VHH binders against F-box/kelch-repeat protein At2g24250. Designs and how they scored, part 54

Target 1, 374 residues: F-box/kelch-repeat protein At2g24250, of Arabidopsis thaliana (Mouse-ear cress) (q9zuh0)
Amino acid sequence: MAMKKKISTSSIMPDWSQLPEELLHIISTHLEDHYFDAVHARSVCRSWRSTFPFPSSLLRQSYSLPAFPLESKDLCCTLEKVPLFLFRVLTPPDAADASSEYFLGGLGQDKSNDHVELPSPLQCSVKVNVPGTEPILMNMLDCQIIPLGHKYRLMIGCNPEEYSAAFLPLNEQGGGGEFVALLDCTDLFLVLRSTEMRWIRLEKPSTASCKELFTFRGRFYATFFNGDTFVIDPSSLEATPLTPHIDSNFLVPSGNEELFLVKTDFLRCRVSRLDEEAAEWVEVSDLGDRVLFLGGHLGNFYCSAKELPHGCGLTGDSILFTVGSRNVTYPYKYGVHTNKRKAEDNINCWRSSRENRVLFRNRYDPVLSFRVER
Key: E = the ipSAE of ESMFold2; O = the ipSAE of OpenDDE; V2 = 0.75 times the mean of E and O plus 0.25 times the DockQ between their complexes.

## First folded at step 23 (VHH; framework vhh_8fcz_2)

Design l3 (from i3 with K28T R57S; at its last look DockQ between E and O 0.57; V2 from the best seeds 0.56)
Fold by OpenDDE, look of step 23:
Structure l3 (fold): chain B 374 residues (1-374), chain A 124 residues (1-124)
Amino acid sequence: as target 1 above (374 residues)
Amino acid sequence: QVQLVESGGGLVQPGGSLRLSCAASGFTFDDYKMNWVRQPPGKGLEWVSAISGSGGSTYYADSVEGRFTIIRDNDKKMVYLQMTSLKTEDTAVYYCARVTKYSLWSGTRYFDPEGQGTQVTVSS
């Protein structure tokens, strides 16, 4: 009985860093439409990073706007379209901890001259950016990148101060369409219309600081820290208060499809969608494939669960609410809220779920990070 | 139909106090931020105070800050304005109102139909 020596084919993982440059060049030409693959490729080693250009599609688009008249100085004004991403850092399969780390932010090219010694192995081919903060190098080799959409910001001056802005194209037609930009300043709003190409001062509809300014289906929406919420007509520049007025309201646009209002008392949430035809909020018990992210510094956003990697711990029809004061993120699912004391008080609502534990890890610039534990 | 009925006005001496009441009906009361506004003789409408739907947040004009207190009772669908240290300048017709629109150009607040209001006269 000849003991067949199981030749343990030590699967010598080929050192991919040693691929011929010619081959890398060929590969790079085929990644033009796959910008995330290019980002990953750049994270393999120095030779790969040098061969694979940073995808232009991930660069921030900037628009030069008329100078901002501040006091006696004309300050340069640039509108930036900032793409936002969710980064999932993959834990090694052997890591006993089924937890996934997530980071919210933007992508930027590392312009640092070749002289910056990057950690070896080179895994930090991109900078993760949060508006108003210094970029951080992040390991992108084992990172999943999920697009979350984009926000606009206005950069004013040589040492650009970043302002929240909303941009609304008025004519969908390509290259030269009319637009309206609304800027949130400390004490006032500023509006720029493409037809006038000058900044005009506007009064704020609230005495509180603006929390978020965004666009949805041809209108501006403004939320304030005092709970004030307004829809603003871009033509008339009239603001209509949105009801109900609740101190803790969150508006979440789901692309151009749905606008959600989330009311929360931290224990429970009520979710409504805007029926534009009826001009009413309609309560919803289902978000479909959507995961809503609320309470973060980057504002409110959504992602499709289909875009999430398998096993990430996040599922559709969920709300992740980050409570800033406690540095805790709570997952919410729609279901029966069991009151242990009175079965009769069981109400179907958006309630805190124990399915996933979400821990807020870092609030510090430049990235927002949280962990999802199963 | 939305109804707002103000009461509690009267004649008071400078330094005196009054409590105004507003009874609301015809809408989901707790969903709305409620306001007190006033119209002095010969002047336009001016905002005085506001209270959030939940009652958790209150707001005051600079002219009345520290002297006036706005309170609401959502169960009774009532809004109150406690006025203290009244001044002659506080003389006005007081209205309870909801904001329906805001002009970003002028900063003008538009209010839903006002009730009859309640007259407050501060005179020595």
Scores: ipSAE 0.692, ipTM 0.875, lowest interface PAE 0.4, mean pLDDT 81
Fold by ESMFold2, look of step 23:
Structure l3 (fold): chain B 374 residues (1-374), chain A 124 residues (1-124)
Amino acid sequence: as target 1 above (374 residues)
Amino acid sequence: QVQLVESGGGLVQPGGSLRLSCAASGFTFDDYKMNWVRQPPGKGLEWVSAISGSGGSTYYADSVEGRFTIIRDNDKKMVYLQMTSLKTEDTAVYYCARVTKYSLWSGTRYFDPEGQGTQVTVSS
């Protein structure tokens, strides 16, 4: 029996469950803007869990609305605000390849999840539903999490509806919570103003089906599958056409800071930003740290690459199309040379970079799932 | 500044033909739907026809369907209205125009003609 070299490698971890409540409140105030750190804090012990409430910003917000006029029942109607996130699966440093796994979707409480209290072996887990597979509990400690904004969903009774909706809070000068909601139905728009609290039928400004409704800087925007696009004043409900009018264009807000227009034939694209003072679209060659995700079932959105590590496969100043006939694509970048022997190489556009190959595993509701190979 | 210059109008007998032209400048022509609207004597503007920016889709008022043809040439920045089987009811000043606003309440389309128009007179 040989003597074993016993190294006491324990770094004494403090028993955080013994911290006084006063100190927990101080820690709590530092976590108010860091929602996932608050979730992790709730996992320490029952004392921390009772002191750190589940962050309300991660819960789905709901707004009660009058009964929906297109239904034969007196069902409750609610508008649900669903937060969207990009999850990057953390890869061990000794992984066999350089691929990265990503999931994009909404986070929220559904009927099968127990958000009231997480069981001990499932701490900090999020249920992920991927069509064609069994639901998976994803441990949030195993992921980097990047917020992407919100998606609105209309609920009639307990069942979700497939209608597109946009919700615009109005100025709260007098302390009231006034709003306007715009809803795309099959052949018409419906509008609801909080000052009236009733659904009113509106005419659509296009004969095509509406592709997307969203808000930017206090206005509604509507795009249509025939290429029609409009900005809609929430007060007058007058719609002003936006240019260009083409079939293959995408509008993508970047917060309330910029509105981008991406015009494409899927071989190359041009990007413009809205110059509100000049009422013109200005071509750009630089998206900064933004990664644009265009054309998927979740809509058009952007991700900031400021927090992404070098070599993760997603880089700023790029465009990723999430539509197409193939499950393989590449990010688009500005000024990429092509090997075309018959034509001049026009580098004043965005085109496939041929780097960081993207393989889609699921493009369908509720989760966009893909792998990036470097 | 946007400029739309209409031409090709004149006096014609019932059953006759005319071709109206509109020269556009001051904007990215290919990006806009173009419309013909007309103003009959003593009356307001009446929509006649429209053509998509690519030229792939055309639209006509019921009163002119089958008789008028709208055409565009994006290289020359021109839109045309080929008019046949003209009637006295077609007498009007014709303008080419872009839609400036839609009312979602009424479905009304608003036009703001930029040019002087071209007079079409159909009489014996």
Scores: ipSAE 0.432, ipTM 0.723, lowest interface PAE 1.8, mean pLDDT 74
ESMFold2 (binder alone), look of step 23: mean pLDDT 80; pTM 0.805

Design l4 (from i3 with R109K; at its last look DockQ between E and O 0.62; V2 from the best seeds 0.00; counts 0 for: pae E 2.5 > 2)
Fold by ESMFold2, look of step 23:
Structure l4 (fold): chain B 374 residues (1-374), chain A 124 residues (1-124)
Amino acid sequence: as target 1 above (374 residues)
Amino acid sequence: QVQLVESGGGLVQPGGSLRLSCAASGFKFDDYKMNWVRQPPGKGLEWVSAISGSGGRTYYADSVEGRFTIIRDNDKKMVYLQMTSLKTEDTAVYYCARVTKYSLWSGTKYFDPEGQGTQVTVSS
């Protein structure tokens, strides 16, 4: 057995590359729920990389499905669960530009047939593909990475489909193998239960196009551009209208804890939360530390401001619309005073704050990219 | 307790007109899409018309489109059905109602008629 090498430095940091493999394995078992810490651990040296497997929760999960009934070729059909992340590019606090760059999209392992081993710092990097530009290689150590949930997409053969999809595990713990998938296919819904593994054609409960399709607390929610909104039981497939019936709205789950309704004409908006016990929507003037992202191609979601440093340009208690015709916008906040001297100027709503200017670089699939100026 | 009171029915000749009224109480009327449904003699409920909570969108069954108009007044908590060019096939008890369920299997809309309804009879 070779003697241990010790590095004499002014630092008290140990040489982690010299740890016995048994201790590395103990460390690896404690990192299973700390996803990006495992990726960083793999970059230490070859011994750590061979001991720490790539976290499976960061990989795109695929579920094999029976042949898609709206396709005549009998191609293989899979449902892909794509994890979503918000990346904030780190800059020094006193940087002259005083702006923050953000990317939002899915993350996956590069599976190209190029197996040339990269240098250690580049192995901790991600490739950002913005349409119409050269891919950008970013070191993950240069970014703050915030998980935002998942997007489901249908794959027929090797091609993704643009159908909206919702996926619901039937076991409350999320560990069971049984699930229900619901797809919006323009003229109809399709449902698949894992217990039957057969696509079933369903009637849509509205004549309008489906706007949002998601899950909350074990049920499906579907909204439509005409203001129809339904909650759908995954077992009975009965749809119950969800009040209020409002045309210009967004439904935003905040985990499984709250469901927000945002009604807007893009000049003003009002926010309500669902009070399930009272069976009513309760208007709110405070989102706490939440930043809501609404209307983008990746859906509606939120980020906790506890994940964001002060002064990064995105603050809690705010709404950022990622849809619209202009590439410049501002977060909305409650109670913003306008300069107009008109009787209709009501401060009891959410309006553009005119703070922290947001410049969209790309808001089309596959990645949302934007810069926030303070 | 939800209450819907229909009125304005009667006997009318083919081609005639009637205006049905529905007074609502016991729920947040402005929050609900309201419907007219009808029950022809010896048959189940048929959907006739709907109006959004704000009143900005209206919807009609093919059999009545162009002849019937649904209107709501949220201040008075009222919904109306203006019926013109009436046919003998329009003979039914008319109810205003809210949808309680929709079956994705069949497309069936389930209604909970709360009132007694109002009889419309179209005969020559």
Scores: ipSAE 0.345, ipTM 0.672, lowest interface PAE 2.5, mean pLDDT 75
Fold by OpenDDE, look of step 23:
Structure l4 (fold): chain B 374 residues (1-374), chain A 124 residues (1-124)
Amino acid sequence: as target 1 above (374 residues)
Amino acid sequence: QVQLVESGGGLVQPGGSLRLSCAASGFKFDDYKMNWVRQPPGKGLEWVSAISGSGGRTYYADSVEGRFTIIRDNDKKMVYLQMTSLKTEDTAVYYCARVTKYSLWSGTKYFDPEGQGTQVTVSS
């Protein structure tokens, strides 16, 4: 009985860092349409980083606008289109804790590291950017990148201060279309129309600080920290208050498809979608494949669960609400809220789910980070 | 139909107090921020105070801050304005109203509906 020595072919994982340069070049030419793959490729080693250019499509698009008149000085003004991403850091399979870490921010090319010898594999090929903070290096090698859309920011001055802005193209046709830009300043709004190409002062519809300024289907939306919410007509610059008026409202655009209003008392949420035809909010019990993220410093956003990796702990038809004061994020699902005291009061609503725990790590870090614990 | 009915006005001496009431009907009351506005003789409409739908937040014009208190009762669909330390400058017709529109150009608030209001006269 000849004991067939199972030659344990120790599957020596090939050292991918040693791939021939010619082959890397060939691969690089095939990644032009796969910009996230290029980002990952740049994270493998120095040689790969040098071979794979940073995708231009991930860079911030900048538009020069007329100078901003502040006091006696004309300050340069640049509009930036800032793409936002959710980064999922993959934990090694051996890590006992089936927890996934997420980071919210943008991507930027790290030019400084091109000249620095980094150990292989490279932990970072890009800088992760959070608006208003300094970019940080993040491990991109084992990171999934999920696009969340984009926001507009105005950079004003030589030491550019970043301002929240909304940009609305009026004619979708080509590089020279009409547009309206609305800027949130401390005490007032500023508007720039492409036809006038000058900044005009506007009065704010609320006495509170503006929380978020964004566009949805040809209109401006403004939320304030006092709960005030407005839709603003870009032509007339008239603001209409959105109802209901509650202390805590969140508006979440789902691309160009749906606008959601989330009302929360922290225990329960009510979710409505805007019916533009009827000009009314319609309560919804289903978000489909959408995951809504609320309460973050980057504003409110959504992602498609289809874009999320299997086992990430996030599922569609969910709301993740971050309570800033406690640095805790709660998942909400639609279902029966069981009142232990009165069974009769069981109401179907968006309620806090205990299925997944989301822990907010650091709000003031250059990167918004949270962990999903199963 | 949306109805707002103001009451509680009258003649009072400087330093006196009045309590205005507004009865609301014809809409979901708790969904709306409610306002008190006033129109002095020969002047335009002036915003006085506001209260959030839940009643948790209140707002006041600088001219009345510390003297006036706005309160609401969502169960009764009532809004109140407690006025103290009244001044001659407070003489006006007072209205309860919802904001329907805001002009970013002028800063003008538009209110709806405009009821009959209640007359407040502060005179020695």
Scores: ipSAE 0.714, ipTM 0.890, lowest interface PAE 0.4, mean pLDDT 81
ESMFold2 (binder alone), look of step 23: mean pLDDT 80; pTM 0.808

Design l5 (from i3 with R57Y; at its last look DockQ between E and O 0.56; V2 from the best seeds 0.00; counts 0 for: pae E 2.8 > 2, grease 24.8 > 24.2)
Fold by OpenDDE, look of step 23:
Structure l5 (fold): chain B 374 residues (1-374), chain A 124 residues (1-124)
Amino acid sequence: as target 1 above (374 residues)
Amino acid sequence: QVQLVESGGGLVQPGGSLRLSCAASGFKFDDYKMNWVRQPPGKGLEWVSAISGSGGYTYYADSVEGRFTIIRDNDKKMVYLQMTSLKTEDTAVYYCARVTKYSLWSGTRYFDPEGQGTQVTVSS
């Protein structure tokens, strides 16, 4: 009985850091359309980082706008298109803590790190700017990057204050078309039309502070902290209040496909989608593959569950609602809590689930970090 | 059909009090922010007060702040305006209304529908 010595071919994992530069260069040319792969590649080691350029598509696009007339000073105005991403930091399987960490924010190139000797593997290729803190190098090697769309911000002055802005292109034609920009200021709105190229003062439709200003299918939407919600026609600049008027309403655009209204009393949520043809809200019991994030400082957003890694703790057809005062986020699922005892409880609605707990680590714009605990 | 019926107006002396009522029908009442507006003699429509659908938030014009109180009863589909310390300047026809549109240019609120209103006259 000849004991076949299982030659344990110790699969010597090739040291990828030792790949020839010529080969890396070839690979880099094929990653131009795969900007996330390029980001990951830059995180492998110093040689890789030097070979793979930071993708330009991930950089903030800036547009120079006419000077803002404020207190007799012309302040420089720059409109920035800020791409937003959800970053999931992958924890090693052996990590005792089954929690997943997420970061919401933008990607930036760390130019300063080109001169810093970082240990290999670098594990980081992007700089995260958290206001009030030193820039953070994020582990991108073990990170999943999920695109969430973009937001517009207006930078005003030499010490740029960031203002929430909505940008609406009027002509689908690339880079040079007509547009309308709506800016939220403390006491008023400002509008800029490409045809006029001047800022005009507008009255706010609410006395409360604006919570969010965004665009959906050719219209402006404005939400306020007092529950006021408006759709604004970009041409007439007339605001129509959206009903129902509830103290706590959240609007969530799902790209260009659906606009959701979430009504919540913190215990229960009702979700409706806008039927534009009927000009009415239609209640929905299913969000499909969508995960809605509500109550964050960065506004409301959605992601596709299919883009999330298996076992991340987030599933489609879910709402994650952040209770601002407690910095705790709760998941909501649609279901009938058959409380046999109280017929009144048989209302089909979105209810808080105890399956996952989301804890916010920081809430600094442009970066939101949170942990999902199982 | 949307109906708003105002009542409770009358003649009162300066410093007096009145309570206005508005009965709403023909729409889901609790889904709407309700407003009181008034039209003084020879003047345009002036916004007076508003209350959110749930009643959790109330709003007042500067001219009536501290003197007027808006309340709603969603079960009865009623909106009320308690007026105290009435002034001659408060003389107007008072209407209950929903805001249908807001002009960002002028800051003008458009209201629909306006009922017949109720006359409030403050005179010595």
Scores: ipSAE 0.724, ipTM 0.895, lowest interface PAE 0.4, mean pLDDT 81
Fold by ESMFold2, look of step 23:
Structure l5 (fold): chain B 374 residues (1-374), chain A 124 residues (1-124)
Amino acid sequence: as target 1 above (374 residues)
Amino acid sequence: QVQLVESGGGLVQPGGSLRLSCAASGFKFDDYKMNWVRQPPGKGLEWVSAISGSGGYTYYADSVEGRFTIIRDNDKKMVYLQMTSLKTEDTAVYYCARVTKYSLWSGTRYFDPEGQGTQVTVSS
């Protein structure tokens, strides 16, 4: 196949849009492990976009489930795994404003009037519609994209439901396809096991409403608004209390490596990690260079500060509470103390006057939007 | 090594009062919700009451609400169950427990004892 290219004696700049598909495929194989670069390559022209596949790790995945037992209509039931990302808007090198703009949410466009999400990643630019504000256009080429994990949402027909859901695959890798799904519905739990493919009604272990439902190391965890927190074995469906008291508690899985308990009255914080072998919480003096995002409608998440450049406004060993009614806050710096004050008996966040101010523009479904002012 | 030592049980007439005590050691007491459970003669376990780690929240089974009061003293590492207006149906071995388990299938609570319990007998 003959390569056709534009030749110009007046310019040395190649026209990248004229590259043949064969050369684009060669280039794409060298970018395969750099999915951020693959997204940028898709923005060059339609030829590049069609040749570079969108990374599957950035897309939503759906699982077909049996008909939902609480809905009598003949509607399909799917469980949607929504990958979540932190988008940091890149500033030009010559920008006078040192502030950083962040969005936390999933990719995709919500077709209903009741939900607003980031548009489908099939476009290089996204329109962010925050209720009560002017829409903004966000170019994905102008963003750093940091994966944060995922959440599950139940879809009945085309409409999302606000039931909390957790999904536990029972096979490590290899396409076994076995799973257990646990849903929080109004006054009960529902469980679906792939070995049975039938929704079964379960009793809740608390009289309060369920706050969050997630997985960690092959087990379900449920938190409740009265402070009750349980670990649930997927086989026996035995619920064991995980946290020992009711004060404001946040459970934060850090991958499958650690489960953190953050105990706080929003003035002081104590963070512990679960020691599963000893069946105890062990206080920690640092967060391992993590930034925690706690209490938002999307759940509790973390990112490594190594993924954040210096001067971006967020630093390691920090906690940003996204719960509450105030739209202005400061991150807590965990484990900081001065030599003038010993903190050995009190592992607290120290709120410095030098911490960057955070302005929330939206803290409710579907996107967390905030600005860090430096 | 975790230890829970229940005491304060005894024989009492209907309408009487007792105060049960649970002395705790070997763990961070303030971090745990504490429970009272009981086993009536020839019957399964019943959950009775719970108190949050801070002591700010208390919970009771319907059968004892208004008659029993759970109290904790974090400085002394003690949990108490103040029982009043005792009935013959309250006769049981009473245990304190850090961890109760809950079957989502049956909606029942149970626990593995960490102490010997204390016998309460309410006889006419």
Scores: ipSAE 0.266, ipTM 0.556, lowest interface PAE 2.8, mean pLDDT 72
ESMFold2 (binder alone), look of step 23: mean pLDDT 81; pTM 0.816

